# VH-VL binders against UPF0738 protein ABC2521: the designs that were tried, part 19

Target 1, 124 residues: UPF0738 protein ABC2521, of Shouchella clausii (q5wf04)
Amino acid sequence: MKQYKVSAIEVDEEASTVELEEEIDAQLAARLKPGKRVLVDSDQYAFIYILEDEEAFYAIRFEKNVWPALNEAHKLKTSYYVKLNEHTRLALVDMEEELVFLLENIRGNGNYGEAFEQAVNDAF
Short names: E, the ipSAE of ESMFold2; O, the ipSAE of OpenDDE; V2, 0.75 times the mean of E and O plus 0.25 times the DockQ between their complexes.

## First folded at step 11 (VH-VL; framework fv_rocatinlimab)

Design s2 (from q5 with heavy chain K59R, light chain K94R Y95S; at its last look DockQ between E and O 0.80; V2 from the best seeds 0.00; counts 0 for: pae E 3.4 > 2)
Fold by OpenDDE, look of step 11:
Structure s2 (fold): chain C 124 residues (1-124), chain A 124 residues (1-124), chain B 107 residues (1-107)
Amino acid sequence: as target 1 above (124 residues)
Amino acid sequence: QITLKESGPTLVKPKQTLTLTCTFSGFSLSTSGLGVGWIRQPPGKALEWLAVIYWYDSRLYSPSLKSRLTITKDTSKNQVVLTMTNMDPVDTATYYCARHTFAYDSGYEYFDYWGQGTLVTVSS
Amino acid sequence: EIVLTQSPGTLSLSPGERATLSCRASQSVDSSYLAWYQQKPGQAPRLLIYDASSRATGIPDRFSGSGSGTDFTLTISRLEPEDFAVYYCQQYHRSWTFGGGTKVEIK
């Protein structure tokens, strides 16, 4: 599964823009849809927003380095958009709702791993 | 042919920890879109979802039971393990593991193949 | 948490009759995350319908699902002897929840 790492999050009061370390080509960008799910990579300390087309899944990785910015967006309850390339932006539908649910699910007796839980608690 | 089978103790004392193992074949947890979940059913009662583990190391737990649950996987062995702490007679139920499917083209999520289930009785 | 209420609790019918089972959600559910399962005595549940209206692999066409929002329906057009079982609806919205089930029994 192709994964795109988040390089930065530009947080505005109403909407946050997610920047990627690499651009996605126009052809793929045109096919991508929000998967409306956020998964967790507890081993690598990342939140994963799932994108998809008709054939495969793709991942937007929010690793620890962007968690402070992600938390700022979370506190403001912003909408989220990912900049796929210079000309294409995609709404990360249900990102905030999924994140809220996931944060609540993570907390509680370290069932995701104590170190990961602590890292999440420190960041959010 | 896809199969799943639950294994573990069928009798647990109150306050003890239940450990169940799901051994499956016909699919791999290294495949994107596939996972394994646990669902239980008290005798004569309805179904209750407990936990799911996706590809990656992404997990979700029942909000009401998350403090007691841990789900892990060994992809190389095609096994998923569920632990549940502080067992009580009210936890007496048939415990099922089931394949979780996350459709890449539509985002459907459901349990499409189930083990036969194992009855776990919690009693002094 | 979304609560699914199934009705009726028990449905007594004869082979050949039409069965209509209802599943009502406490709040709106995306149809993509509404499923139906069949469970026979002593057996594990079997997926019947996903995406509210799509039949799972191997499921006869006498089974059909419909609905949206808060109201969903499972229909068995012509009951076969093997169809007498308990049916559960299931949704995913920040958790998996099941209905209480409808028992379809022979009259």
Scores: ipSAE 0.524, ipTM 0.882, lowest interface PAE 1.2, mean pLDDT 94
Fold by ESMFold2, look of step 11:
Structure s2 (fold): chain C 124 residues (1-124), chain A 124 residues (1-124), chain B 107 residues (1-107)
Amino acid sequence: as target 1 above (124 residues)
Amino acid sequence: QITLKESGPTLVKPKQTLTLTCTFSGFSLSTSGLGVGWIRQPPGKALEWLAVIYWYDSRLYSPSLKSRLTITKDTSKNQVVLTMTNMDPVDTATYYCARHTFAYDSGYEYFDYWGQGTLVTVSS
Amino acid sequence: EIVLTQSPGTLSLSPGERATLSCRASQSVDSSYLAWYQQKPGQAPRLLIYDASSRATGIPDRFSGSGSGTDFTLTISRLEPEDFAVYYCQQYHRSWTFGGGTKVEIK
């Protein structure tokens, strides 16, 4: 699965804009749809928002370095948009709802790994 | 053809840890969009979802049981393992594993192939 | 968490009759995340309907699903002998919650 790391999150009162380390080309950007699901990479301490086109899944990775900004967006319950390139932004539909569910699922659950759970609790 | 089969003990004592293995064929958890989940059914009662593990090694647990469940996979063996701690007679149930599928370009999910189930009895 | 309540608990009908099964959610559920399963005695569940109204592969057209928001319905337009079973609704967005089931039995 192709992964795109988040470099920064610009948090505003109503919306947060997710910046990527690398730009997504215009043809792919035009095909991408929100997958409406957040997954966890507990080994590498990341939340993964799934994007998709007609034949493949793609990942937007929120690694620990952006968790402070992610928590800010979470507390404000903003909508989320990812900047795919200079001219294209995509709504990360259901991002906050998925994150809320995951944070509750992780809390008190050592089965994700104690170190991961602690890291999440410290950040959120 | 796609098949799943549950294996493990059929009788456990209270407070023991149950370990069940789902062995499957006809698909791989290296394939994007696929997962394997565990669902149980106490005798005469409704289905209850327990956990799921995805192709990306992300895991999700039933909120009410999360402290007792661990799900892992071995993609090379086409196996998924469920561990449930502190078993009690109320945990007596038929345990099913089932393939989870994310449908491309839609965002919907379902369990499309199920194992035959294995009855686990927790003695007094 | 979302609770799914199915009614009736038991539906006693004869072959050839129309069955209407209800599933109510404790809060609104996106129709794209609602499924129905059939389970015959001693067998694993079988997917019937996904996306609230789409039939799974190989499911006869006498099975249909409808509904949105909090109210969903499974209809079996003309019961066949093999349709006497327990039916479960399930929502699968963010978590997998099953309803309590409706048993369709022969009168």
Scores: ipSAE 0.384, ipTM 0.755, lowest interface PAE 3.4, mean pLDDT 88
ESMFold2 (binder alone), look of step 11: mean pLDDT 88; pTM 0.876

Design s3 (from q1 with heavy chain T99R R101T Y104W, light chain S93H; at its last look DockQ between E and O 0.63; V2 from the best seeds 0.00; counts 0 for: pae O 5.9 > 2)
Fold by ESMFold2, look of step 11:
Structure s3 (fold): chain C 124 residues (1-124), chain A 124 residues (1-124), chain B 107 residues (1-107)
Amino acid sequence: as target 1 above (124 residues)
Amino acid sequence: QITLKESGPTLVKPKQTLTLTCTFSGFSLSTSGLGVGWIRQPPGKALEWLAVIYWYDSKLYSPSLKSRLTITKDTSKNQVVLTMTNMDPVDTATYYCARHTFAWDSGYEYFDYWGQGTLVTVSS
Amino acid sequence: EIVLTQSPGTLSLSPGERATLSCRASQSVDSSYLAWYQQKPGQAPRLLIYDASSRATGIPDRFSGSGSGTDFTLTISRLEPEDFAVYYCQQYHKSWTFGGGTKVEIK
């Protein structure tokens, strides 16, 4: 699965813009759709939003370095858009709703790993 | 052809930990879009989802049972393992493993291939 | 948590009759996550319908699904002997939940 690491999140009152470390070319950007799912990589301390096309799945990775900004967007309950390149933005449909569910699923039992759970509790 | 099979103890005592193994063939969890989940069915009752693990090693647990469940995988052996702690007579059920298919084009999620199930009885 | 309520609990019919099974969600659900399964005694469930109305591979056209929002139906246009089973609806809204089932039995 191709992964795109988030470099920054620009949080505004109603919408947050997610910036990536690398640009996605125009052909791929035009066919990407939101997968409406957030997954967890507990070993690498990341939340992952799934994007898809007719051929494959792709990941937008929210690693610990952006969790402060992610928590700000979470507290404000903003919508999320990812900047795929200079000309294309894509709505991350259901991002906040999925994140809320995951934070609850992680809490309080250690089956995601104690260190990961602690890191999540500290950040959110 | 795609097959899944559950294995593990069929009798456990209260307070013991149940460990079930799902061994599958015809697909691999290295393939994007696939996962393996566990679903149980108490005698005469409805199906209840327990946990899922995805091709990306991400996982989710049933909110009501999350404190008792751990799901892991061994991709090289085509196995997924479910551990459930503190077994009680109410946990007597047929336990199924099933392949999860992650939908393309923001579609649907479903369990398309199921194991035969294994009845686990918790002595009263 | 979304609760799926299936009705009737039991539907007693003869071969050749039409069966209509209801699944009602406690809140609106995306129809793209609504599925129906068939389970015969002593067997694992079998996927029938996904995306609320699409038949899974190999499912006869006498099975059809419809609905949106909170109300979904499964229709079996002409019951055959192999159709007497329990039918479950299932949805995904952050977690998978199943309805309580409708048993279709021979009268």
Scores: ipSAE 0.502, ipTM 0.819, lowest interface PAE 2.5, mean pLDDT 89
Fold by OpenDDE, look of step 11:
Structure s3 (fold): chain C 124 residues (1-124), chain A 124 residues (1-124), chain B 107 residues (1-107)
Amino acid sequence: as target 1 above (124 residues)
Amino acid sequence: QITLKESGPTLVKPKQTLTLTCTFSGFSLSTSGLGVGWIRQPPGKALEWLAVIYWYDSKLYSPSLKSRLTITKDTSKNQVVLTMTNMDPVDTATYYCARHTFAWDSGYEYFDYWGQGTLVTVSS
Amino acid sequence: EIVLTQSPGTLSLSPGERATLSCRASQSVDSSYLAWYQQKPGQAPRLLIYDASSRATGIPDRFSGSGSGTDFTLTISRLEPEDFAVYYCQQYHKSWTFGGGTKVEIK
């Protein structure tokens, strides 16, 4: 599965824009749609939003370095949009809802590992 | 042929910790899209999802039981372990492990193969 | 969490009859995460339908799933003796939840 790392999140009151370290080619970007799922990589300290086309799934990785910005967006309960390239943006449908679910699932115990839980608690 | 089998104690005293092991064959948790979940069923009652672990280091727990649950995997042994702390008679149930499929080629999710289940009775 | 309400609780029918089972969600569910399971007495659940309408491997074509949003249906076109069992719907949305089940019993 192809994974794209988030380089930055531009947080506004209503909508946050997710920037990627690399651009996605126009052809793929045109086919991508939100997968409406967020997974957790506790080993690598990342939240992973799933994207998909008709053939495969892709990942947007929110690693620890962007968690402060992600938390700001979370606090404001913004919508999320990922900038796939210069001309294409995609709504990360259910990103906030999934994030809330995961944060609630992670907090309160060391099920994901004490270090990861602490990192999440520190960031969010 | 895909098989799953639950193992562990069938009798647990109140306040003790239940440890169940799911040993499976016919698939690997190193395969993208595959996971293992635990579902329980009190006698004569409906099914209740407990936890799932993916091929990733990604785990999800029942929101109501998350503080008591821990799920881990040993990919090399084809085993998934569920621990549940502070057992109570109300936790008496048949506990199933099942393969969870997150289909990267289709976007479907389901529990497609189940173990036969193991009845765990919590009694003093 | 999303609550799945199955109806009826018990469905009494004769072999050869058509069975229609309902699963209503408290809020909209993505069909990709809606599944149906069959459970016979003393056995583990068996996956029947996934993606709301796709039959799992080895499932006879007399079983069919339909629906979207909040209303889903499992249909058994012609009941066979081995079809008398409890049927559960299941969804994922911020959690995995099962319905209360519908028991299909012989009339």
Scores: ipSAE 0.019, ipTM 0.670, lowest interface PAE 5.9, mean pLDDT 92
ESMFold2 (binder alone), look of step 11: mean pLDDT 87; pTM 0.880

Design s4 (from q1 with heavy chain D57G T99R R101T, light chain S93H; at its last look DockQ between E and O 0.82; V2 from the best seeds 0.00; counts 0 for: pae O 6.9 > 2)
Fold by OpenDDE, look of step 11:
Structure s4 (fold): chain C 124 residues (1-124), chain A 124 residues (1-124), chain B 107 residues (1-107)
Amino acid sequence: as target 1 above (124 residues)
Amino acid sequence: QITLKESGPTLVKPKQTLTLTCTFSGFSLSTSGLGVGWIRQPPGKALEWLAVIYWYGSKLYSPSLKSRLTITKDTSKNQVVLTMTNMDPVDTATYYCARHTFAYDSGYEYFDYWGQGTLVTVSS
Amino acid sequence: EIVLTQSPGTLSLSPGERATLSCRASQSVDSSYLAWYQQKPGQAPRLLIYDASSRATGIPDRFSGSGSGTDFTLTISRLEPEDFAVYYCQQYHKSWTFGGGTKVEIK
């Protein structure tokens, strides 16, 4: 599926804005909705929020480089919004809840890979 | 036709590691929205979810058993492997693999096709 | 963790009768994450209902699911001989959990 890498996270006390390296075209942006799922790519050290339209799934990749910012948002328990383009923002529904679940699932679990677990523990 | 079949030892000694293989046909783990999970059922008892692996490679484990579980996939062979360490008689159960579906329309998840299950007995 | 409590534990009915099975959650569950499974003796579970009220492929229309929040119901309008089995509800809320099951047995 199409993947969009997060370039930065602007953390506010109530809401965090996720910036993408690649802008999503207006037509697709208008169709996208939150998938309400966060997945883990332990091989590439990424948390992945799933987006979807009527035809396909899409991924928002939170790679290791943005984990410090993600942790700041996590500590504040903010809401999350992704800036799809200059005119469209989308709420990442259940992002924080999913992240909490995954962090709990990963901690103490070397089955994701010891290096990945350590990286997560260091970041969060 | 979608089929899944569990294979592996049916007798395991305490403290040993159980390795089960799920071989499936009729679908591919390269297909978006599809995964494979493992569920067990002690004799005469209810079902207990163990793990799931998604098409994208993400893995989730039962919170209570995560330290003992490892799930992997070989997409090319249509196989998913579950390992469970430090087996105990209490782990005696029928172990099922099932196709996990990430519903495209709504994003909900369920197990829509199941293997016949394999009874694993843990005994000295 | 959300705990699903199914009632009754055993339901004794005759063919042709209506069966009503309850699944109660310890906290609110999104209906989209509620499923029902059927398990006959010596067989693997079979998905009956997903999204609380949607019938899986090949499931007869005598099976129906309903409910929201913490209360969900599986209804078998007219029991067929092959419907006598154990039924499990399942939810996904940060984890997959199953109810204890309701055994529908022949009276």
Scores: ipSAE 0.018, ipTM 0.624, lowest interface PAE 6.9, mean pLDDT 92
Fold by ESMFold2, look of step 11:
Structure s4 (fold): chain C 124 residues (1-124), chain A 124 residues (1-124), chain B 107 residues (1-107)
Amino acid sequence: as target 1 above (124 residues)
Amino acid sequence: QITLKESGPTLVKPKQTLTLTCTFSGFSLSTSGLGVGWIRQPPGKALEWLAVIYWYGSKLYSPSLKSRLTITKDTSKNQVVLTMTNMDPVDTATYYCARHTFAYDSGYEYFDYWGQGTLVTVSS
Amino acid sequence: EIVLTQSPGTLSLSPGERATLSCRASQSVDSSYLAWYQQKPGQAPRLLIYDASSRATGIPDRFSGSGSGTDFTLTISRLEPEDFAVYYCQQYHKSWTFGGGTKVEIK
């Protein structure tokens, strides 16, 4: 699965714009759809938003370095858009709903990993 | 050709920890879009989802049971392990493992292949 | 949390008859998250229908699904003796929820 790391999140009152470390080429960007799912990579301390086309899955990867901005967007309950390249933006449909569910699911007796749970609790 | 099989103890004492292993063949958790989940069915009652682990190592737990559950995988062995703590007689059920699949382009998530199930009895 | 209510609880019919099974959701659900499973006595569930109306691989044409919103239906157009089973609907909304089941008995 190809992954695109988030470099920054520009948080505004109504919407947050997710910036990527590398651009997605125009042909792929034109066919991508939101997968409406957020997964967690507890080993690498990341949240993963799934994108897809008819052939494959792709990932938008939110590592710890952007968690402060992600928490700001979460507290403001903004919508989310990812800037795929200079010409294309894509709505990350259900991002906030998925994140809310995951944050609560992670809390417990360390069954996502004790260090990971602690990191999430510290950031959110 | 796709098969899953549950293994582990069939009788446990109250307050003990249950460990079940799902061994599967015909697919790999290195394949994007796949996962393995656990579902139980108390005698004469409906199905209840417990946990799932995805191809990327992401996991999700039933909200009502999450404090008692741990799911892990070993992709090289085609195994998924479920651990459930503090067993009680009400946890007596047939436990199934099943393959989880994302449907491309529809966003649907379903369990398409199931193991035969293993009855776990918790004595009082 | 979405509750799925299935009716009837038991449906007693003869081979060759048409069976109609209802699944009602406590609030509107996306039909692309609705599935039906068949479970025969002593066996694991088998996926019949996904996306509310799409048949899983190897499922015969006599099984069809329909519905949207809060009301979903599984229809067996010509009941065969091997169709004796319990049928469950299932949806996904952050977690997997199953209905209570409808038992189809062959007279």
Scores: ipSAE 0.541, ipTM 0.834, lowest interface PAE 2.4, mean pLDDT 89
ESMFold2 (binder alone), look of step 11: mean pLDDT 89; pTM 0.902

Design s5 (from q1 with heavy chain S32Y L34V T99R R101T, light chain S93H; at its last look DockQ between E and O 0.80; V2 from the best seeds 0.00; counts 0 for: pae O 6.6 > 2)
Fold by OpenDDE, look of step 11:
Structure s5 (fold): chain C 124 residues (1-124), chain A 124 residues (1-124), chain B 107 residues (1-107)
Amino acid sequence: as target 1 above (124 residues)
Amino acid sequence: QITLKESGPTLVKPKQTLTLTCTFSGFSLSTYGVGVGWIRQPPGKALEWLAVIYWYDSKLYSPSLKSRLTITKDTSKNQVVLTMTNMDPVDTATYYCARHTFAYDSGYEYFDYWGQGTLVTVSS
Amino acid sequence: EIVLTQSPGTLSLSPGERATLSCRASQSVDSSYLAWYQQKPGQAPRLLIYDASSRATGIPDRFSGSGSGTDFTLTISRLEPEDFAVYYCQQYHKSWTFGGGTKVEIK
């Protein structure tokens, strides 16, 4: 699965813009749709928003380095948009809802790994 | 042909840890959109979801039982393992593992193939 | 969590009759997150309907799902002898939850 790392999150009061380390070409960007799911990579300390087209899934990786910014967005309960390239932005539908669910699921247990849980607790 | 089969102890004493293994064939946990979940059913009662593990090393647990549950996978062996600590007679149930599918069009996640289930009785 | 309430608890019908099963959610559920399962005695559940209205592979067309928001329905247009079983609705939203089930029994 192709994965795109988040380089930064620009947090505004109403909407947050997710910046990627790698720009997505226009053709793929035009086909991408929100998967409306956030997964957890507890081994690599990442939250992963799933994107998809007709053929495959793609991942937007929110690694530890952007968790502080992600938390700021979370605290404000902003909408989320990912900048796929200079001309295309995509709404990360249900990002906040999914994140809230995951945070609740992670908190209070070490089943994702104690270190991961602690990291999440520290960040959020 | 897709098959799943649960294995493990059928009798557990109170406060002990239950370990169940799901061995499957006909699909791989390395495939996009594929996962394996555990669902239990007390005798004569309704179904209760316990946990799911995805192809991308992501885990989700039942909010009410998350402190007691751990789910892991061995992709190379086509196995998923569920552990549940501090078992109680109330945990007596048929435990099912099932293939979890992440749909492309809507992202809906459902269980499309089930094991036959294994009855686990918790008794002193 | 979202609670699914199924009704009736038991539905007594004869072969050939129409069965209508209700699943009511405590809050709105996206139709794409609603599924139905069939369970016969001593067997594992079998997926019938997903995405509220899509039949799973191998499921006869006498089974149909409909609904949106908080109200969903499973319909069996003409009951066959093998259709007498327990039916569960299931949703995904912040968790996977199942209804209490409706038992379709022979009259």
Scores: ipSAE 0.019, ipTM 0.640, lowest interface PAE 6.6, mean pLDDT 91
Fold by ESMFold2, look of step 11:
Structure s5 (fold): chain C 124 residues (1-124), chain A 124 residues (1-124), chain B 107 residues (1-107)
Amino acid sequence: as target 1 above (124 residues)
Amino acid sequence: QITLKESGPTLVKPKQTLTLTCTFSGFSLSTYGVGVGWIRQPPGKALEWLAVIYWYDSKLYSPSLKSRLTITKDTSKNQVVLTMTNMDPVDTATYYCARHTFAYDSGYEYFDYWGQGTLVTVSS
Amino acid sequence: EIVLTQSPGTLSLSPGERATLSCRASQSVDSSYLAWYQQKPGQAPRLLIYDASSRATGIPDRFSGSGSGTDFTLTISRLEPEDFAVYYCQQYHKSWTFGGGTKVEIK
């Protein structure tokens, strides 16, 4: 599965634009659809938004270094768009709703791993 | 052939911790888009989802029960383990493990293969 | 949380008849998140329909799903003896929730 790391999040009043470390070529960008899911990688301290096309899953990785900006977008409850390349933006449908549910699910009791839970609690 | 089987105690005392193991074959949790979940059914009542775990050790818990649940996996042994603390007679149910899958071109999720279930009785 | 309400609770029919089962969501559900399961006595549930209308592998074409928004329907066009079971709708918006079930039984 190809994973794309987030380099920055430009947070605005109503919308946040997610920037990637790597540009996605136009053919793939035209096929990509939002998967409407956020997963967690507790070992690498990342939230993962799933994208898909007809054949495969792709991951947008929000690693710990972008969590301050992610929390800013979360507090403002913005919509999210990922800039796939210079010409294409894709709505990350359900991103905030998935993140809210996941943050509440992680809180307490150590069942996501104590260190990971603490890192999430500190950042959010 | 895809199979799942639940194992663990069939009788538990109140306040004790239940540990159930799901052993499966015909698929691997290293495959993207594949997970294993736990669902229970009290006698004569509807199904209730408990937890799910995916690749990356990504996981989710039922919000009402999350403080009592821990789900883990051992990919090399094709096993998923559910631990539920502070058992009570109302937790008497048949516990199922099931494979979760979702398609590349859509965001929908479902449990397509189920274990036979194991009845766990909590006796006061 | 999204609550799924199934109706009727029990549907008493004869083989050969058409069964119509309803599932109503407390708020709008994307069709991509709606599934139907069949559970026969003493057995684990079996996936019938996903994405509101797509049949799972090996499910005969007498089973069909339809609906959108808050109202979804499972139809069995001609009941076979093996179809008498409990049917559950299920959604995934943020977590899995199941409806209370509709029991289809022999009249």
Scores: ipSAE 0.487, ipTM 0.805, lowest interface PAE 2.5, mean pLDDT 88
ESMFold2 (binder alone), look of step 11: mean pLDDT 87; pTM 0.871

